# VH-VL binders against Transcription termination factor MTEF1, chloroplastic (MTERF1): the designs that were tried, part 31

Target 1, 262 residues: Transcription termination factor MTEF1, chloroplastic (MTERF1), of Arabidopsis thaliana (Mouse-ear cress) (q84x53)
Amino acid sequence: AGETSDTGILFREKLIYLQDLNVDPHKALRVNPSLRSAPISSVVSVETLLSSTGLSRPAVGRILDMFPDLLTSDPESEILPVLRFLSNEISISEQDIPKSISRCPRLLISSVDYQLRPALTFLKTLGFVGRDTITSRNTVLLVSNVERTLIPKIEYLEEGLGFTREEVAKMVVRSPALLTYSVDNNLVPKVEFFIEEMRGDVKELKRFPQYFSFSLERKIKPRHRLLKEHGILMPLSEMLKVSDGQFNHWLLELRLRSAERR
Short names: E, the ipSAE of ESMFold2; O, the ipSAE of OpenDDE; V2, 0.75 times the mean of E and O plus 0.25 times the DockQ between their complexes.

## First folded at step 11 (VH-VL; framework fv_libivirumab)

Design V03 (from W01 with heavy chain R98K, light chain Y37W; at its last look DockQ between E and O 0.70; V2 from the best seeds 0.00; counts 0 for: pae E 4.8 > 2)
Fold by OpenDDE, look of step 11:
Structure V03 (fold): chain C 262 residues (1-262), chain A 124 residues (1-124), chain B 112 residues (1-112)
Amino acid sequence: as target 1 above (262 residues)
Amino acid sequence: QVQLVESGGGVVRPGRSLRLSCAASGFTFDNYGINWVRQAPGKGLEWVAIISWDGSNKYYRDSVKGRFTISRDDSKNTLYLQMNSLRTEDTAVYYCAKHPYIWSGYRTFGMDVWGLGTTVTVSS
Amino acid sequence: DIVMTQSPLSLSVTPGEPASISCRSSQSLLYSNGYNWLDWYLQKPGHSPQLLIYWGSYRASGVPDRFSGSGSGTEYTLKISRVEAEDVGVYYCMQALQTPFTFGQGTKLEIK
């Protein structure tokens, strides 16, 4: 009767601890059944390692809530290798490690040998080397599946747009976010609009790969319509880099000038 | 079993040198930062030096700067403290103590494993 | 350097009774990440120091639940809910916020 009471108490304490960390205990137990028998020290050890990187407690809680499997992970054998990889192989600074983790918590549940390093190797072939290396801002590329996610995007740019491998490499290095966009939901619609409605030259996309970062519905289409109404042709970079306020102001000025000439 | 074992202590005259060693066993040595902490006879604890897990960062208390050098040999699972120009004030039991999961530099939580200590006596 | 001040310097406690030790720092030990970089250590007579509490309130592995740490900023407290004979020794607080790490003077706990 005493041992069962002790086990129950310890379990309750663990749940309270998780709650205090802002981790949903119910979700955690559902996703990670091993958590039920794991000592509270296991959870604390993970928290300790993550916090030692400079992560705030709330950030740690969010990460653990997002990935409950981490709660029973071995910090030394499962988490530390990822941190070392980021530090030593990616050369992310100590200050940027917590930022990287916060931005892409999936890094912590990714295999160095089977995911992160292969991804890095592939990215290096695209030109992510030296000054153009992976940074804390684009670590998401490291957790992307090379075959299922990255290669199809490269193929679309090559085969769909007729760009060479070298041209594509330059584009993605300049705009790494390209590799995070859906081919079907983002790249294709934007290309179609550019070619069919804007009657643009595909070569301009090589020069301004940031085109794909802008909202088609909220920015590209509306601005194009306005420009078209005024008979104005503008390079994509000029069209899209300016703020909405600046763009509107510019249009107004143009209208005023046109009215004065009449 | 996780263990730290200090050695190299002895009796020396002022101005002399000693090299302390701390042998580690039972854990992945190169994953942890390690400290030297000393205790003078009948006195409290005094932090001396720390070395990061990869040896890239070393910090010392001011009174030993320029005289003491902390180093590690990961291939031998051994921590060292080279003590030069020893002073009477350096007389103490010297402990090596590791931190759990030191990721960066000197920022770490508690020293969870301590050695038994080695005695250094500096006397004229 | 951060100065650590413990009080009292000595404490005599009857077995079974609670004990409390205070530690003050000359500057806040609360780091930007929300953790307090304060440790508590116990050195039993004739033994090496052992970690009791880290980050102000986290118990080290194997430490009995009768030990608890609390506090934030510049004020910290170690509490023993029921003192046992095995708890005799010198207790130290230590700041680990920045080098040099600095210890309090120590508090000697004795049994009445």
Scores: ipSAE 0.675, ipTM 0.856, lowest interface PAE 0.8, mean pLDDT 93
Fold by ESMFold2, look of step 11:
Structure V03 (fold): chain C 262 residues (1-262), chain A 124 residues (1-124), chain B 112 residues (1-112)
Amino acid sequence: as target 1 above (262 residues)
Amino acid sequence: QVQLVESGGGVVRPGRSLRLSCAASGFTFDNYGINWVRQAPGKGLEWVAIISWDGSNKYYRDSVKGRFTISRDDSKNTLYLQMNSLRTEDTAVYYCAKHPYIWSGYRTFGMDVWGLGTTVTVSS
Amino acid sequence: DIVMTQSPLSLSVTPGEPASISCRSSQSLLYSNGYNWLDWYLQKPGHSPQLLIYWGSYRASGVPDRFSGSGSGTEYTLKISRVEAEDVGVYYCMQALQTPFTFGQGTKLEIK
């Protein structure tokens, strides 16, 4: 096993291996044509490195199906540096390394020097340090480009909402998901609706950045419309933190009490 | 060529010390955890100690804990075993052995490269 | 410590015939990631040990396909489908799940 050749027998063995690993061989070959000539031993070596971190075989298969270029990667020169970065520079525990990879497999195809470390350095300037440092749960921020992705989001919050860099930094440290939302497709429309239709105070968005995690069309607009129809004012946290059932029940109780007093 | 070569063995009296060295070549030494494994004359294999790739985790068998210290010098591509308070039961051939690319120094699979061994004899 | 018990402790095999070596652990070697943390090693006369099988069934690089490993949990088997003269030596299983790592007693294989 492990000779480099693209013969019919060896090629078929590689396809069977990929299928057993739950990797779509057609997609993998289309995305990564070099896989045709790669020895099966080098493909297996990628599985063995990933599994050595504690990832289950199904998780490894899912990652390799998502990023078939990994199937021809050299484990020592192309994958291990990422794992070492997570361990040494992020200080993720050995128990949490597989969780971080499962949550953000794109880490494995990211340059430490040109992507991960620059992102970490930038995030530290915002206050992701000490007890607020990057953890296995938010390593997705490390795969975001500083200039094209992170900075535009920070700038929108500063200039678009009138917050200082310090205020924005505190917001994103408290709610890191804020750095994952699109400016044009999420932040802007939700801010516009909040200011123009809800007549909200911008400082409330600073206190409740979770506002941006709720669907504008399926939750924010419908609940605002219902409150407006009944002449009710309430803070964003009270409006949005409850389920649809609890919100509707509360609204019915309020309407019922008003009718009973007349 | 990937290679591990042990040295520093010899004949020593009980209670004395020896330092074993394991010189590595042909691979990136600081990518790997490395073990010491020993084999007493006519006996089977016995694991002694492991050190993680960055040297931060060290584990020992109970019979050597407190007497032996595993260490690594990545600038010299060398693994060491400092053996203090030697006993006659420490008499063995000592091998160093590496794993292919283990992330954690306490959990391992497959020691794929072994040295040739160095002999330690502890006798009066 | 996890105790590893091999059987048989010695065997003689006619060249070309199969051989089977069993290994039992005092506790399961199945780790939470679904892999069995068991290695098989061969020590040929006058040589240092060499890895044959890891994770119970994965062949190490350069190991002929006549060697196969199977088993899970506490019971593992190494099989040689057709023994050759070069297979002579002592075979060890080792648990790699937790420190201290422990070997079986060894199984000496010789040619009749």
Scores: ipSAE 0.309, ipTM 0.694, lowest interface PAE 4.8, mean pLDDT 88
ESMFold2 (binder alone), look of step 11: mean pLDDT 90; pTM 0.935

Design V04 (from W01 with heavy chain N57K K58T; at its last look DockQ between E and O 0.81; V2 from the best seeds 0.00; counts 0 for: pae O 4.7 > 2)
Fold by OpenDDE, look of step 11:
Structure V04 (fold): chain C 262 residues (1-262), chain A 124 residues (1-124), chain B 112 residues (1-112)
Amino acid sequence: as target 1 above (262 residues)
Amino acid sequence: QVQLVESGGGVVRPGRSLRLSCAASGFTFDNYGINWVRQAPGKGLEWVAIISWDGSKTYYRDSVKGRFTISRDDSKNTLYLQMNSLRTEDTAVYYCARHPYIWSGYRTFGMDVWGLGTTVTVSS
Amino acid sequence: DIVMTQSPLSLSVTPGEPASISCRSSQSLLYSNGYNYLDWYLQKPGHSPQLLIYWGSYRASGVPDRFSGSGSGTEYTLKISRVEAEDVGVYYCMQALQTPFTFGQGTKLEIK
């Protein structure tokens, strides 16, 4: 009768601890059944390691809530290798480690040998080396499936747009975010609009791969329509790099000048 | 079994040098920051120095700066403290103690493993 | 340097009774990440120090639940709910917020 009471108390303490960390205990237990029998020390050890990177407690809680499997992970054998990979192989600074983790918590549940390192190897072939290496801002690429996510995008740029491998490599290094965009929902629609409606030269996309980072519906289309109405042609970079306020101001000035000439 | 074992203590005259060693076993040594902490006879604990897990960062108390050097050899799972220009005030039991997962230099959680200590006596 | 001040410097406690030790820091030990960088250590007679509490309130592995740490900022307390004979020794608080790490003077706990 005493042992059962102690077990119950310890379990309750664990739940309270999770709640205090802002981890949903119910979700955690559902996703990670092993958590039920795990001692509270296991959870604390994971929190300790993550916090030691500079992560705030709230950030730690968010991460653990997002990935409850981490709650019963072995810090030394499962988490630390990822951190070391980021530090030693990616050369992310100590200050940027927590930023990297916060931006891409999935790093912590990714295999170094089967996911992160292979992804890095592939990215290196695209030119992500030296000054163009992966940074804390682009760590999402490390958790991307090479075959299912990255390669299809490369193939679209090569086969769909007729770019060479070298050209594509230059583009993605210049604009790594390209590799995070959906082919069907982002790249294709924007290319179609550029070619069909804007009557643009595909070569301009090589020079300004950032084109794909802008909203088609909220920025590209509206600005193009306004420019078209005024009979103005300009490079994509000039069209899209300016703020909405600046763009509007510029248009207003143009309109005023036109009115004065009449 | 996780353990730290200090060695190298002895009796020396002021101005002399001594090198302490701390041998680690039972854990992945290069995952941890390691400290030296000393205790003078009948006195409290005094932090001396720390070295980060990768050896890239070292910190010292002011009274030993320029005289003591903390270093590590991960291939040998050994921590060192080179003590030069020893003073009578350096007389103490010297402990090595690990700090798990030091990622932010000196910001860490508790020293969870301690050695048994080695005695250094500096006397004329 | 951060100055750590313990109170009292000595305690005599009857077995089974509670004990409380205070630790004050000259500056806040609460870091921006929300953790208090305060440790409690126990040095039993003739032994090396051992970690009891880290980050103000986290018990180290193997530490009995009768030990608890509380506090934030500049004020901290170590409590023993029921003192046992094995709890005899000198207790130290230590700040680990910045180097140099600094210890309190120590509190000697004895059994009546």
Scores: ipSAE 0.022, ipTM 0.579, lowest interface PAE 4.7, mean pLDDT 90
Fold by ESMFold2, look of step 11:
Structure V04 (fold): chain C 262 residues (1-262), chain A 124 residues (1-124), chain B 112 residues (1-112)
Amino acid sequence: as target 1 above (262 residues)
Amino acid sequence: QVQLVESGGGVVRPGRSLRLSCAASGFTFDNYGINWVRQAPGKGLEWVAIISWDGSKTYYRDSVKGRFTISRDDSKNTLYLQMNSLRTEDTAVYYCARHPYIWSGYRTFGMDVWGLGTTVTVSS
Amino acid sequence: DIVMTQSPLSLSVTPGEPASISCRSSQSLLYSNGYNYLDWYLQKPGHSPQLLIYWGSYRASGVPDRFSGSGSGTEYTLKISRVEAEDVGVYYCMQALQTPFTFGQGTKLEIK
């Protein structure tokens, strides 16, 4: 039994092809066993489609290494519908399609009907339309499940902070990254620190939702401690948007003004 | 089966017009860019024009710009080449040829499916 | 326009022996995305052209392994490791980097 010499030669060529593309063949075969029997022409056809979007060969290799199941996908029935969705329904320009894919390769393995379109529809109800529409910069929102991921984040911002749905919608449209943060590991700890330790007004979080993009341990906590130590009040935007050097310079200037009044 | 079939060739006098058709079957036509390529009697291959998958971009060789128009009708799975102001140097066999997976109109690779060609003869 | 030059323009080969065809372009066909935009086509007598190689070295579906392409930039080579009678015809290289796309003049391969 076993392999014929022709089958073994063709299999070896497939492994060499994957290595040349910087796809780990052992990982790819483990993740996608069907790759073993797939014709090399079918595997190469996936590279061909991805390259036709304007992706560079290194970018194609990185995507295929990240998602080896794509190596046995049918380009026309399984990949191209995603590209047509991005082009036709989201209206991402030709120049921006490869950037969107490189930034969020998971788009390529997502169902248009069961994942991407429902997410787009939901995001439009929040106000991702017109000037604020989904762009190549934030297509990652489309790979989030509406019921399991997006809605719970919206509900936390409503119920946990006491905002109306309309206020939360404006907040996430201004700062779409809010929909990418974990409720348990990001939003909750930062809200708890803001309310309990900083004694802050939640209306400031509505005004400056970028608060949630800063590291709690590396930036928020250290800067809060310094301000508290010197009895200084500072808006979140002034506290967090500047470099450490600029923050320390501003802190010193505020301390000098306070000392002059005394 | 994936096929392209050209039609509409014939004999015409210089200055006249002719419309070529290319009927596609066996694949999703509006996913692909399509080319026209011609070959004069006893000569090599010469690229003529390409149209993008959505019809939004067209490109032509200089000698046919302003005289030829490439177009597509996706409801009929058909590509067209309208050839006006024909010259004797346009005499050739005309092939339509598919570029696989041309999602955009920039850069081409591999015309993987060709028709059998249709003959255009321009003579006085 | 990018000029494509093939060498030789005619080639006679004994069956079973290798063959090699060169193609030079007046400009580099290697684009910044890492692909060489060069195709090879075979037109057998009385037939439409057929794709053999794209991107300089990628073998088209159904093309035997005895055909291989190599090269980058401005110089490309098509090799047939063992010529068979069915390989007779005219071989064309074509640049697909920018419009107007241009073919080489062709290389006629014949059996001795």
Scores: ipSAE 0.450, ipTM 0.743, lowest interface PAE 3.3, mean pLDDT 88
ESMFold2 (binder alone), look of step 11: mean pLDDT 91; pTM 0.942

Design V05 (from W01 with heavy chain G105S Y106G; at its last look DockQ between E and O 0.68; V2 from the best seeds 0.00; counts 0 for: pae E 3.6 > 2)
Fold by ESMFold2, look of step 11:
Structure V05 (fold): chain C 262 residues (1-262), chain A 124 residues (1-124), chain B 112 residues (1-112)
Amino acid sequence: as target 1 above (262 residues)
Amino acid sequence: QVQLVESGGGVVRPGRSLRLSCAASGFTFDNYGINWVRQAPGKGLEWVAIISWDGSNKYYRDSVKGRFTISRDDSKNTLYLQMNSLRTEDTAVYYCARHPYIWSSGRTFGMDVWGLGTTVTVSS
Amino acid sequence: DIVMTQSPLSLSVTPGEPASISCRSSQSLLYSNGYNYLDWYLQKPGHSPQLLIYWGSYRASGVPDRFSGSGSGTEYTLKISRVEAEDVGVYYCMQALQTPFTFGQGTKLEIK
């Protein structure tokens, strides 16, 4: 239940305001029914706080359309604490605050005490400290639940690759994107293909964790099949980091060398 | 009641010092940046200085730079303006005014609560 | 320093009639986030200034809808659709884009 209901004229002004901001009013009212009774001045105060960080009006509109519950949030008690956390505890510069928010708007609806700080604390135990600390570019890791999301990914890398916790921690600090990949839809299929079909050495994944960033169907499998058909061995980095043109050029060179030696 | 109250004004000779205070109540003081604005007798408004919400950024108009120091004590909800080497031209009513949370130093977006002002008179 | 120029410097208005005050800046007040950093203040006789408009056209909390701001870049206008006796005082525009923040000269509004 919210404040007193708007009159018909004031309600239409709120709808026009939302449309001008590129927020879908019907979606916003469906997701956040309290918006119906909220004064337009309260809604504008949210735009005011977000824009004060340096976000453009279109960016603010996109964020509010994505998370309409923000439209009825109290800027000072519910949004500002997140901004202070990013500035003071993550030490994100004034210039980078709007970029961090634009890259991960979910930060704005996350509890500092129950989500963001616990995630930061856990990530520090893995080695996200000093020059490897969390930055504006990877704040998305802070919106991941420690027990339900981060720990299971760490444990899968331990069990699936046979590494110690310390070795996995070093891998994820070098390649933080590993903590963003789905276990079931990315890590498992790629580990299974690497071990079972490619008969690969697990230590190579430690040296080249970028393996998990490449498409299994569009790049890993096709290039592996071509190398296997021609009896060619190639390190993962040479196999995957090069363009299709470079890969085909090197494949041709290796085939010619093989034919000359027969 | 959201309120700002200035104090510490008075009559002094040129070259002397005064310290102005601005006491805040009814809001979370350390969430806001605060300005000093002055008005000479019969004249318009003139911005003097601003301090950011966390105290890390301070800006002054050129005519007071090096002579005035803005500071805040969040434990006492109080803003200060230390005015040294006062000149006759500094004679004015001094207001403190809060603005919404400042993320970026160097700009503001509406001073929404003003104090009642305190009078500083610098004369021989 | 950004110079702010108001016109007129004085107005006499019959109650119920409109009033319009213009403000020009020596450089654009449009910031890269798309907002115009221009405030309007009213100082009633014997009182502290009060905020009317921020960002060129956003009404401050509690300000009647007869006050409206418009303009962009270097030219801004404050309009009062129907002047009331309580509207008497001095109106100031202020650029809020960069320090030193600077006010216009003020426009004194009086009732005829």
Scores: ipSAE 0.438, ipTM 0.751, lowest interface PAE 3.6, mean pLDDT 88
Fold by OpenDDE, look of step 11:
Structure V05 (fold): chain C 262 residues (1-262), chain A 124 residues (1-124), chain B 112 residues (1-112)
Amino acid sequence: as target 1 above (262 residues)
Amino acid sequence: QVQLVESGGGVVRPGRSLRLSCAASGFTFDNYGINWVRQAPGKGLEWVAIISWDGSNKYYRDSVKGRFTISRDDSKNTLYLQMNSLRTEDTAVYYCARHPYIWSSGRTFGMDVWGLGTTVTVSS
Amino acid sequence: DIVMTQSPLSLSVTPGEPASISCRSSQSLLYSNGYNYLDWYLQKPGHSPQLLIYWGSYRASGVPDRFSGSGSGTEYTLKISRVEAEDVGVYYCMQALQTPFTFGQGTKLEIK
């Protein structure tokens, strides 16, 4: 009777701890059944390691809530290797490690040997080396599946747009976000619009790969329509890099000038 | 078994040098920052120095700066404290203590493993 | 340097009774990440120090639940709910916020 009471108390304490960390205990137990039998010290050890990187407690809580499996992970054998990988192989500064983790918590549940390192190797072949290496802003690429996510995008750029591997490499290094966009939902529609409606030269996309980062419906199409109405042609970079306010101001001035000439 | 074992203590005259060693076993040594903490006879604990897990950062108390050097050899799982220009006030039991997951930009939880200590006596 | 001040410096307690030790820091030990970098150590007679509490309120592995740490900012307390004979020794608080790490004077706990 005493042992059962003690177990119950300890379990409650663990739940309280999770709540205090803003981790949903119910979700955590559902997703990670091993948590039920895990000592609270295991959970605390994970928090301790994560917080030691500079993460705030709320950030730690968010991460653990997002990935409850981490709650029963071994800090030294499962988490620390990822941190070391980021530090030593990616050369992310200690200051940027917590930023990287916050931005891409999936890093913590990714295998160094089977995911992160292979991804890095692939990315290096695309030119992500030296000054163009992976940074805290682009760590999502490390958790991307090479075969299912990254390669199809490369193939589209090569086969779909007719770019060489070298050209594609330059593009993705300049605009790493390209590798995060859906081919079907982002790249293809934007290319079609550019070629068919804007009558653009595909070569311009090589020079301005950032084109794909802008909203087709909210920015590209509306601005193009306005420019078309005025018979104005401009490079994509000039069209899209300016703020909405600046763009509108420019258009207004253009309209005023046109009215004065009439 | 996780343990730290200090050695190298002894009796020396002021101005002399000693080198302390701390041998680690039972854990991944290069994952931890390691501290030296000393205790003078009948006195409290006094932090002396720390070296980060990768050896890139070293910090000292002011009274030992320029005289003491903390270092580590991960291949040997050993921490060192080179003590030069020893003074009578350096007389103490010297403990090594691990400090898990020391980051340059972050702080960690407490020193969870301590050695048994080695005695340094500086006397004329 | 951050100055740590413990009180009392000595404490005599009857077994089974509670004990409380205070630790004050000259500056806040609350870091930007929301954690208080205050440790409690116990040095039993003839032994090396051992970690009891870290980050103000987290018990180290193997530490009985009768030990608890509380506080934030510049004021901290170590409590023992029921003192046992094995709890005899000198207790130290230590700030781990910045180097140099600094200890309190120590509190000697004795059994009546």
Scores: ipSAE 0.295, ipTM 0.712, lowest interface PAE 2.1, mean pLDDT 91
ESMFold2 (binder alone), look of step 11: mean pLDDT 91; pTM 0.943

